# Ledger of designs, part 9: VHH binders against RNA 2',3'-cyclic phosphodiesterase

Target 1, 188 residues: RNA 2',3'-cyclic phosphodiesterase, of Aquifex aeolicus (o66967)
Amino acid sequence: MKVVRAFVGFFTSKSINEVAERIKKEVDLKIMGKWVEPQNVHMTLQFLGDITEAQAIEVIKNLQEISKKNIPFRIKYKGLGVFPDVKRPRVLWIGVSEGANKLTNLAKEVARLNAKKGIIPKNSKNFVPHVTICRIKSYDRKTLNELLRKYRTVEFGEDEVNKIALISSTLTSVGPIYTVVEEFYLGG
Key: E = the ipSAE of ESMFold2; O = the ipSAE of OpenDDE; V2 = 0.75 times the mean of E and O plus 0.25 times the DockQ between their complexes.

## First folded at step 4 (VHH)

Design d06 (framework vhh_7pa5_2)
Fold by ESMFold2-Fast, scan of step 4:
Structure d06 (fold): chain B 188 residues (1-188), chain A 123 residues (1-123)
Amino acid sequence: as target 1 above (188 residues)
Amino acid sequence: QVQLVESGGGMVQPGGSLRLSCAASGFTFSDYAMSWVRRAPGKGPEWVSTISGSGGSTSYADSVKGRFTISRDNAKNTLYLQMNSLKPEDTALYYCAKEYLDFSGPDYYFDYWGQGTQVTVSS
């Protein structure tokens, strides 16, 4: 059976796409790992994992329905955080302040409609709006703590959330290659 | 309580073959992508290959493409690396690694590494 690794989400605007490179330079090797390239910066609304072509068709139908019921809205990118926590930091991310509740509601609607078609992620997590900027392999704890404190209230930019997409992920030696399978404008 | 136990390493001559295995426990194996990572003497870790949770997607470092094949048996919670046409440059400790499937979804890092299994390619 042919499957594709996929998620529902959208790519971020130019205002935020270079933040990973700027912070990488600032920490000067004190935080090392895979820093997200500008073209790969994105917001995930639901990670689907491996899905079949039949499941992809159902997700596309669901996203089209969602796009007709939801209108564009603004979000602001603010603050840095880590997953799972500061004791075991593995992912460095940019948070969402304004619009976080609307993103959460959109993500819940995506998950609800997909679940009705039997498309349910095996390891579901509570949705937290975020943009990943680094997958951490090693770090200096003092540098990380100072970075998180320095940027706690800093605004990095804003976006209008005006579309949602089914995006496929192809794993490569240099990281994932993302391809938009289908996208829909909100309010259409 | 994630545990990864590698085996199958050994000494071979250039051009030889080895099959590495990784026995996984403490998590739902089929839900996670798995990778092989190696560390050569005096060098840092080098990613070798990744396979998705279902086994439907695979990727390889350019240095091993066409020579190595990653596979998995989800019923047995086991990851494999078939290594053909081995070169002296393939000499390394080989580690099995589990992805951390977090809130970022397709962006992941490798959370747990086993003890490793030594592969030595020499004439």
Scores: ipSAE 0.014, ipTM 0.339, lowest interface PAE 7.1, mean pLDDT 84

Design d16 (from c06 with L101V; framework vhh_5c3l_4)
Fold by ESMFold2-Fast, scan of step 4:
Structure d16 (fold): chain B 188 residues (1-188), chain A 123 residues (1-123)
Amino acid sequence: as target 1 above (188 residues)
Amino acid sequence: QVQLQESGGGLVQPGGSLRLSCAASGFTFSTYGMSWVRQAPGKGLEVVSDISTSGDSTTYADSVKGRFTISRDNAKNTLYLQMNSLKPEDTAVYYCAKEYVDFSGPDYYFDYRGPGTQVTVSS
């Protein structure tokens, strides 16, 4: 049976796409890991994991329905954070301030419609709007804590959320390859 | 068919050493980065160490840094973990994993994971 590794989301604008490279240079090897390349910077609304072709078709139908019922809205990127927490940081991310509630409602709508079709990811968690910039493998604790404090209230840019997509992920030893399977403009 | 098979676990006293091995088959071993991950009873998965395709680059969790050494032999399709100065806190099932990075989810993706080998550190 053919499966595709997929998520629902969108790619971010140029102002955000270069933040990972800037922060990587600033920390100068004191935070090491896999840093997101500019072309791969994105917002995930729902991670699906491995889904069948039949499930992908149902997700596409749901995204088309959602796109007709939602209009574009603005978000502002603000602050840095880590998952799961500062004691065991494994993901460094950029947060969302203005528009976070609209983004969360959109993500909940995606998850709700997919769940109605029996498409429920195994590792579903509460949605937190974020843009990943590094998968951390090693870090200097002082440097990480200072970085998080320095950027706690810094605005990195803004986007208009005007489309949503089903995106496939092909994982390689050197990094992921993301391909848009289908995308829909909000209000279109 | 991808297969990973761990061995070398067992019971050891605190301060002791163990060497874990992972035999890989069904894929071109030399083209993939590899990891050791562990899970203690009632706890989540912890990435212990990873190694690049050539073996030139390695990373360790803070909990094991300076005590554990990851290595690989691409000619034998085998991954190793040398575990020194073992502590009771190292007690876990240890898994060999073929690893990919994926930024779309919050955790590491492990394409394939072996059945695991039990390491128990107790007096």
Scores: ipSAE 0.158, ipTM 0.628, lowest interface PAE 3.6, mean pLDDT 86

Design d18 (from c06 with Y100F; framework vhh_5c3l_4)
Fold by ESMFold2-Fast, scan of step 4:
Structure d18 (fold): chain B 188 residues (1-188), chain A 123 residues (1-123)
Amino acid sequence: as target 1 above (188 residues)
Amino acid sequence: QVQLQESGGGLVQPGGSLRLSCAASGFTFSTYGMSWVRQAPGKGLEVVSDISTSGDSTTYADSVKGRFTISRDNAKNTLYLQMNSLKPEDTAVYYCAKEFLDFSGPDYYFDYRGPGTQVTVSS
């Protein structure tokens, strides 16, 4: 049986696609890990993991239904944060200020419709809107704390959320290759 | 489907040793970094150790450095944690975890986690 690793989401605009590269250069090896390449910067609404072709078809039907019931909306990227917390930082991310509640509602609708078809990802979490820029392997504590303070209220850009996609992830030793399987415009 | 199954936990006295094993299936084990993660009673998850795809690079939490050794056998699809000089503070459920080589996943430490194995250090 053919399976694909997939998630529901969208790619971000050029306004924030280079933020990871700029911050990587700024911290000058004092935060090390896997930094997101510009072409891979995205928002995840629901991570699906490994799904079958039959499950992918059901997700596509659900996304088409969702796209007809939701209209485009604006979001603003603001601030830096870490998961799970500053004492054990593993993921460095860009937050969402304006539009975070609309993203959360959209993500909940995606999860709800997929769950109705028995598509429920293992170890699912409560949705927090964010754009990952680095998966951290090592860090200098002072540098990280200064970075988070410096960028706490900084706005990185804006996007119009006007489409949602089923995206496949092909993992390689040097990073993921993301491919749009199918995408739908909101309001269409 | 991805499966991770831990074994080797149990009750030991302080100063004792245990060796944990994790049998992996459903993915190309040799292409993923792996981690050992633990959760002590009433506390959050702590990454204990991680290991690169080939086993050439390892990291350890400060609490276990010099006492624990992570290793892997890619031919057997198995991850190990050798735990020496065990302390009461090491009491926890220990989880085998597949490292994130992706940015889309919901978990900051791992893509998949096993069901865990209990380690209790007490006299």
Scores: ipSAE 0.252, ipTM 0.679, lowest interface PAE 2.5, mean pLDDT 86

Design d20 (from c06 with D107E; framework vhh_5c3l_4; at its last look DockQ between E and O 0.32; V2 from the best seeds 0.00; counts 0 for: pae E 6.8 > 2)
Fold by ESMFold2-Fast, scan of step 4:
Structure d20 (fold): chain B 188 residues (1-188), chain A 123 residues (1-123)
Amino acid sequence: as target 1 above (188 residues)
Amino acid sequence: QVQLQESGGGLVQPGGSLRLSCAASGFTFSTYGMSWVRQAPGKGLEVVSDISTSGDSTTYADSVKGRFTISRDNAKNTLYLQMNSLKPEDTAVYYCAKEYLDFSGPEYYFDYRGPGTQVTVSS
C-alpha cells in the first residue's frame, strides 16, 4: 500500500522565516540540533503521519469544506517556548499571541472532520499554536533558560491566515522536503 | 522496507547492568541519527539518549546521564545502549528509533521505532 507522510498547515511569511537563522546565530552552538531552513518554516494545524492516498483524498475534501466556512484572520508571533518542557527540551518554537484562539478553533475543526472519516493520528495532543525553529539535540541549560526569558514577550512578526493546505513531507538525510498537495483559500 | 529490532532486555537486580542492541535494515543506517526511547508502565514516552550519524555526538536525559552510554556500529547497522547502575525507575519497554527529520510533527513522533524490548529492574 502506497502511503504519504503529511500534515495540514500553511507556510509562514518571509519576515518570520528568518527567525530560526537569527536565533541559531545568537546561541552560537550553545543549542544544537536541526534548525528549520527559511523555506520550511510553517504552522502545523494537524500532523497526520503516514496516510493512504484514499485518506489524502478525504482530507482534501474536508479542507475544502473548512475553507468555505472560515474567513481570513490575523495572527501575531510572540515568545519562544519548548516542548515538552524546559527539563526535557526537544523542540524550540515561536508562539502565537493575537489570533491564537481562532487558530486553535481552526485546528480543532480540521481534527474533528478528519476524525469523522476515521483519520485519527497516533499520539494526538492538545493543540498549541506554534512555529518550530529547532529540533534540539543538545543544549546548554543556562543559555536555553536565558533565551526563553529574553524572548518571552518579544513579537517576531505577523501573518494573515488566508489559506490551508495538505502538505506532504519527504524525509531526506539532510532534512524534509515539503510539497503542497492541495491548498484552499479561506472564504472560498 | 525499514525494520528496527531490539534485543537484550530482561530482568535484573538494582545496581545491575544490561546491554541493549537494535538491528536496523531497509535504510542507509549511517545517514540517520538514532535514539533510544522508553515507556514505563502508565507513563508517556521519554527519550533517554540520542546519537549522531557518525557517533561523535551524544545526548542523555538527566535521569540516565552518567549511567547509560549510547553507541553505534555503522558497519553492522546496529545501535547499542549500555545501561549501568540500573534502578527500579528504569523499568520500561525500550525502543530503538530512527531520527525524525521532519519539523511538522509532535516532539515525540519518530520516523520509525521498533517493537521494543522489556527491561525490568526489581529485587
Scores: ipSAE 0.356, ipTM 0.734, lowest interface PAE 2.0, mean pLDDT 88
Fold by OpenDDE, look of step 5:
Structure d20 (fold): chain B 188 residues (1-188), chain A 123 residues (1-123)
Amino acid sequence: as target 1 above (188 residues)
Amino acid sequence: QVQLQESGGGLVQPGGSLRLSCAASGFTFSTYGMSWVRQAPGKGLEVVSDISTSGDSTTYADSVKGRFTISRDNAKNTLYLQMNSLKPEDTAVYYCAKEYLDFSGPEYYFDYRGPGTQVTVSS
């Protein structure tokens, strides 16, 4: 059976994409890994992994329903963080301050409706609003700690969340290719 | 299709050594970073070591630094993990893992892993 790697989310604005580039330049080679390309910067509401075409259709239906019941809202980006923790950092991300609750509610609704259709990702954890900017391979601990401290309270700008999408991922040796399968504007 | 098969695990006494191997097929091995990950009973998955495509860059978990060495032979499509000075806390199933590049997925850096090989360190 044909499957597609996919997630639910939306792409960020150019302004926040530029933040990722700035951070990359600032840390230089002291944090090595795969940095996100500007066109690929996104917010993930739910990672789905490999789903069937039938499942994709169900996800799309769910997103359509959600989009009709929700209106656009603004979010503010603030701070940097890592997953899983500072001792074993694997992911560097930009955080969200204002609008975080709305994002969380949106993510929960996505997860809830998908779960009703038996679509439950294997690595389901509590949603944390974030924009991943780097998959860390190696790092200087001092640099990372200083980076996190420096930007703890720094605001990076705002986005309007006005649409949600099912997005497919084609993984390559040089990076992912994201393709919008279907998108819906909030508020219809 | 991507296939990874670990071997070399077994039972050893504390202070002993093992050398794990991973045979890879179904993808261009030399173009992907590789990892060893392990899962101990009742614990979550832990990344043990990473190696770059060329092998010129390696990383290690703090718990295994100085004891474990990751290497690869791209001509043989094989990944290795030399484990020295083994400790009881190293007891786990060890998996060979293929790196993937994605920013939407989980925090782990791999999309495929083998069935694993059991490593048991006990007196």
Scores: ipSAE 0.335, ipTM 0.740, lowest interface PAE 1.0, mean pLDDT 91
Fold by ESMFold2, look of step 5:
Structure d20 (fold): chain B 188 residues (1-188), chain A 123 residues (1-123)
Amino acid sequence: as target 1 above (188 residues)
Amino acid sequence: QVQLQESGGGLVQPGGSLRLSCAASGFTFSTYGMSWVRQAPGKGLEVVSDISTSGDSTTYADSVKGRFTISRDNAKNTLYLQMNSLKPEDTAVYYCAKEYLDFSGPEYYFDYRGPGTQVTVSS
């Protein structure tokens, strides 16, 4: 029985996909880790982990249903944050201001339908819309605090959320390779 | 199916040492970073340490720096935590966790964790 490592989400537009490179240069090695390459910058609605091909087919059916019942909407990218918290930062991310509630509702719909098929989400039920730019391995505390404060109210750009996808990932020694398995445009 | 099983916990006096082990199966161990995470009674999860795929990069929480050493043996699919100079504050359940990748949200910085092993430091 073959498995696929996958998530539900979408890739971001060029408006923010180069932010990781800019921030990496700005911190000048004072925050080190796996910085996300521009082509890999994405929004995750539900992380699935390892799923079977049969489970992937069920997710695809659910995404098709969800896409018919939702219309495209605007989101605005604002601010930087960390997970799980400032005391132990592991993930540096870009936040969402406008459209965050719509993203949250979409993620809840995805999780609800997948749960009915026995596909239990691997991500927190406390969903926070975000775009990861670095998986932190080490950091200078002052540099991180200054970065978070500097960017707290900065708007990086915006996107139209007009599709959702099942995306597979293959881990390599230098990072993940993402492949769109199936995508659906939101109906209007 | 990913499986992580911790062992090596127990009761130890302050100043003592323990070595925790984590046996991994159901995935290609050498291609993932790993972490040790602990939870003291009535407290939240704390990331204690993490280690890169090759073992050439490690990090430690400030509370354990200089006392704990994380290591891995990719040939045996095993993660280790050497804990020296143990203090009562180190009392917790210790969990082995597989690297966070494509995982989001507060309190989720790893894909999977084991059932844990109890470490108790008291006189």
Scores: ipSAE 0.014, ipTM 0.339, lowest interface PAE 6.8, mean pLDDT 83
ESMFold2 (binder alone), look of step 5: mean pLDDT 80; pTM 0.810

Design d25 (from c06 with Y109W; framework vhh_5c3l_4)
Fold by ESMFold2-Fast, scan of step 4:
Structure d25 (fold): chain B 188 residues (1-188), chain A 123 residues (1-123)
Amino acid sequence: as target 1 above (188 residues)
Amino acid sequence: QVQLQESGGGLVQPGGSLRLSCAASGFTFSTYGMSWVRQAPGKGLEVVSDISTSGDSTTYADSVKGRFTISRDNAKNTLYLQMNSLKPEDTAVYYCAKEYLDFSGPDYWFDYRGPGTQVTVSS
């Protein structure tokens, strides 16, 4: 059976695509890991994992329905955080201040419609709006704590969320290759 | 298809040692980072250690640093975890996990995990 690794989301604007590289340079090897390349910066609304072609078709229909019922809205990128927490940081991310509730509602609607079609990802957890910038392999605790404190209230940029997409991920030895399978503009 | 199979768990007294192994198949093992994750009864998943594709870079959770050693043999498609000075709090199911080279997935989760091997530390 043909499967594709996929997620629902959108690519961020150029306003924040360079943030990962800037912060990587600032921490100067005191936080090491896989840093997100500018072309790969994105917001994930729902990670789907491996799905079949039939499931992809159902997700596309759901996204089209959602796009007709939702209107564009603004979001502001603000602050840095880590998952799961500061004592065992694995992922460094940029948060969302303005528009976070609208993103959360959109993500919940995506998950609800997909679940109605039997498309339920394993290990789903509460949605937190974020943009990943580094998968952390090693870190200096003092540097990480200072970084999180310094950027807690810093605004990195803003976007208009005006479309939603099904995006495929092809994993390679040099990183992921993301391809838009189908996207829909939010119209209201 | 991706397959991961852990072995080497068991019952051991505090201060004892165990060596876990994970046999991997269905993917190019040498091109993926690998991790050992554990789950104690009633607790969430904890990443205890991870290792880079070539084995030249490793990390450890503070709870196991200095006691556990992760290693890999790319020629044998096998991941190892040497566990020394075991404590009752190390009691958990230990999972071998394949890391994704992807930023879209779950932030601290792995795109494939084995069925696990039970480690019980008690006297």
Scores: ipSAE 0.147, ipTM 0.590, lowest interface PAE 3.1, mean pLDDT 86

Design d28 (from c06 with K98R; framework vhh_5c3l_4; at its last look DockQ between E and O 0.18; V2 from the best seeds 0.00; counts 0 for: pae E 7.1 > 2, placed apart)
Fold by OpenDDE, look of step 5:
Structure d28 (fold): chain B 188 residues (1-188), chain A 123 residues (1-123)
Amino acid sequence: as target 1 above (188 residues)
Amino acid sequence: QVQLQESGGGLVQPGGSLRLSCAASGFTFSTYGMSWVRQAPGKGLEVVSDISTSGDSTTYADSVKGRFTISRDNAKNTLYLQMNSLKPEDTAVYYCAREYLDFSGPDYYFDYRGPGTQVTVSS
């Protein structure tokens, strides 16, 4: 059976994409890993993993329904964080302050409708608004701690969330290739 | 289909050694980074060690540095973990995991892992 690796989300603006580059330069080689390319910076509302074509169709239907019932809203990016924690950091991300609740509600709606169709990701966790900027392989502990402290209350800009999409991931040795399968404008 | 199968686990005394192996099939093994991860009773998954596609780069959790060595034989589609100076706190199910490079996925960047092999360190 043909499957596609996919997630629900949206790509961030160019301005926030530049933040990842600045942070990468700032920490230099003291935090090593795979840094996100500017064109790949995105917000994930729900990671789906490998789904069938039939499931993809159902997800698309759900997104269409959600888009009709929701209007665009703004989010503000603020702070840096890591998953799972500072003792075992594997993911470095940019946080969201304003608009986080709206984003969370949107993610919950996506998850809920997908679940009704039996689409339940294996690694489903509570949604945390974030933009992943680095998959950490190794790090200097002092540098990481200083980085997190330094940017704890720093605002990085804002985006308008005006569309949601089913996006496929093609994994390559140099990074993922993301392709929009279908997108819907909120309120449209 | 992608398959990973661990072996080599068992019961050892503190200070003992084990060598884990992972047989990979169903994909081009040499084109993927690989990891060993473990899960102790009542604890979450922990990445133990990583190795690059060519084997020229490795990383280790602080808890196992100097004691564990990850290696691979791409010709045999096999991943290894040499575990020396084992401690009771190393007791866990050990999994071979295939890494993926994606920013949309879960916290751990591996998409497949084997059923695991039990390692028990006890006097």
Scores: ipSAE 0.341, ipTM 0.738, lowest interface PAE 1.0, mean pLDDT 92
Fold by ESMFold2-Fast, scan of step 4:
Structure d28 (fold): chain B 188 residues (1-188), chain A 123 residues (1-123)
Amino acid sequence: as target 1 above (188 residues)
Amino acid sequence: QVQLQESGGGLVQPGGSLRLSCAASGFTFSTYGMSWVRQAPGKGLEVVSDISTSGDSTTYADSVKGRFTISRDNAKNTLYLQMNSLKPEDTAVYYCAREYLDFSGPDYYFDYRGPGTQVTVSS
């Protein structure tokens, strides 16, 4: 049985696509890991993992329904954080200030409709709006703490959330290749 | 399908040594970075060591630097962790884990992991 690794989300605009590269240069090897390439910067609304073709068809139907019931809205990117926490940092991310509640509601709608079709990934429970910029492998603790403090209230840019997509991920030795399977404009 | 299977755990006295192995199958082992991750009783996950695809670059948690050595044999699809000068604080389940190159996923530590092998350090 053929499966695809997939998530529901959207690609971010050029306003923040190069933030990962700028911060990577600023920390100058004091934070090392896999830094997100500009073309791969995105917001994940629900990670699905490995899904079958039948499940992909159901997700696509759900996204089409959601797109008709939601209108475009603005978000602002602000602040840096880490997952799971500062003692064990593994993911460095950009947060969302304005529009975070609307993103959370959109993610909850996606998860609810997919759950009705038996598509229930564990991670949809505690959605936090964020854009990943680095998967951390090693770090200088002082540099990381100073970075998080420095950027705590910095605004990186803004976007209009005007579409949602089912996106497939093909893992390669140089990183993921993301392909839009289907996308729908909000308000359509 | 992706499979990772650890071995080599057991009971050892403080100051002792153990060598963990991880047999990988179901993917092209040589194209992924690998890690060893542990979970002590009642604690969260801790990445103890990472190794690059070729084995040329390694990292270690401060708690294990100078005592543990990660290595890999791409011809045998096997990952190793040599653990020396073991301390009671090293008592944990040790997991072999495949690098997470996908930025969309919720797992912070790994894409896939094995079922784990128990290491107990006590007198």
Scores: ipSAE 0.300, ipTM 0.654, lowest interface PAE 2.4, mean pLDDT 88
Fold by ESMFold2, look of step 5:
Structure d28 (fold): chain B 188 residues (1-188), chain A 123 residues (1-123)
Amino acid sequence: as target 1 above (188 residues)
Amino acid sequence: QVQLQESGGGLVQPGGSLRLSCAASGFTFSTYGMSWVRQAPGKGLEVVSDISTSGDSTTYADSVKGRFTISRDNAKNTLYLQMNSLKPEDTAVYYCAREYLDFSGPDYYFDYRGPGTQVTVSS
């Protein structure tokens, strides 16, 4: 039986999805790693890992129900951060200010319904709203600290969260390709 | 269950070479990017290298670039790290990891890592 590598989420708007390339140029090779291409910039609500087609169908049913219970809302992208922490930065990300609590509640609802169907990814427990722009391999500590300080209060853009999707991923030699398996507009 | 088993470490002189292997099971190996990470004595974890699903794209930490080569054999579910021109600074426990897409949490690059394999570079 076929296995699909998937997550629940949505893609960001054009203005925010080019931030990774801008910051990559600004740091001029002093932060190295896998920088996210504009077409791949997204918000993940829940990473599912490998799921079967039967599990994907259950996720889709859950997303349909969630979409009926939620209305569109705006989010504002603000600041840069790292995971897991500044002592071992592995992921550089854009944060969310306005709408962060609504995203968190949406992610919790997705996880709760999927868990009722036995879909409990081992790699997810805590949700922090963020948009990944670089998987860090190596970095100059002063450059990273200055970057985080410079952008702490900078607003990068806005989105309207008006849909949620099941998105599959396939890694290629040039990076991941994401495909929308099914999407639902909020508000029914 | 995701299982990763490293092997191929040992004691080697500066300038020497070693080849590490990682046997993978419990997941569809060919659909995941893979990484080698290391932990030197008294230090945090360092991501040494990454490799794409097909093996056509690789990335290296500056500290190992030009000396280490990551590769994979998807038919054998095995990840490799060829380490040449070894330095005392390369002394560490080396771990195999698969890449995550979900970055919420501390397990970035360390999904179900195995026991690791010790590499010691000294005269």
Scores: ipSAE 0.014, ipTM 0.296, lowest interface PAE 7.1, mean pLDDT 84
ESMFold2 (binder alone), look of step 5: mean pLDDT 82; pTM 0.826

Design d29 (from c06 with K98A; framework vhh_5c3l_4)
Fold by ESMFold2-Fast, scan of step 4:
Structure d29 (fold): chain B 188 residues (1-188), chain A 123 residues (1-123)
Amino acid sequence: as target 1 above (188 residues)
Amino acid sequence: QVQLQESGGGLVQPGGSLRLSCAASGFTFSTYGMSWVRQAPGKGLEVVSDISTSGDSTTYADSVKGRFTISRDNAKNTLYLQMNSLKPEDTAVYYCAAEYLDFSGPDYYFDYRGPGTQVTVSS
């Protein structure tokens, strides 16, 4: 019938959800952009873009299959980085140290099964585990470089990855609203 | 059918002005944040300015702050960039770009981007 903007992922725990607000205050307008609100902090395993209801049904079936074949695992949030690089920074993100390989394998499995159903995002890129905290619009270069260096080895928290979800994004006058379309517990 | 089409580029002398326009079609323009991005010869992409969905919030790269003004007309599905006090360093292809204002999308790819319009600042 209609399309929805969607991604596969999960929402992060309380330990990490306020990091964006804390760093925003620290940089005091020297890095400006759209900072992620605590309720919207998440890990994306695969961005899907606009999908149809039929495609959403296929993704849901794939996630259910994946959830039965994968067990929960721990991840640790560590370090800050930028995409695509420090010369052209557009996205500021929190990295993953422990559990990054397991996240990467999970994301590859999601992408592989979706691709078999013809669900292939047009602007796909190689998966890098990350939690976005700011979409950067302007920045002071020295402040950004000092921030990345200061937090390079800082641990921000940890999560148990115990579920995966198909999540829709709806833009409202107060910002994006993420809605869980369907979620599945790993090991179930 | 999504389309963004830039216009208004050209050759101008240092200190001159140009106004770029971007006509959007095939998507709900008012729900997308919009940006002007540029690429100078031999350089990477630089985001020079962006504007919120309603047009009430804007940001600018330090290189253009005080000289460029971004604006939008949601009734006409059009994005604008007023470029004043142009410098040779502003020579680039300028692209109109659209980004859904969420954090789930492609991190350093715009949802949509136009083919670009050339701006050359020289005598």
Scores: ipSAE 0.157, ipTM 0.522, lowest interface PAE 3.6, mean pLDDT 87

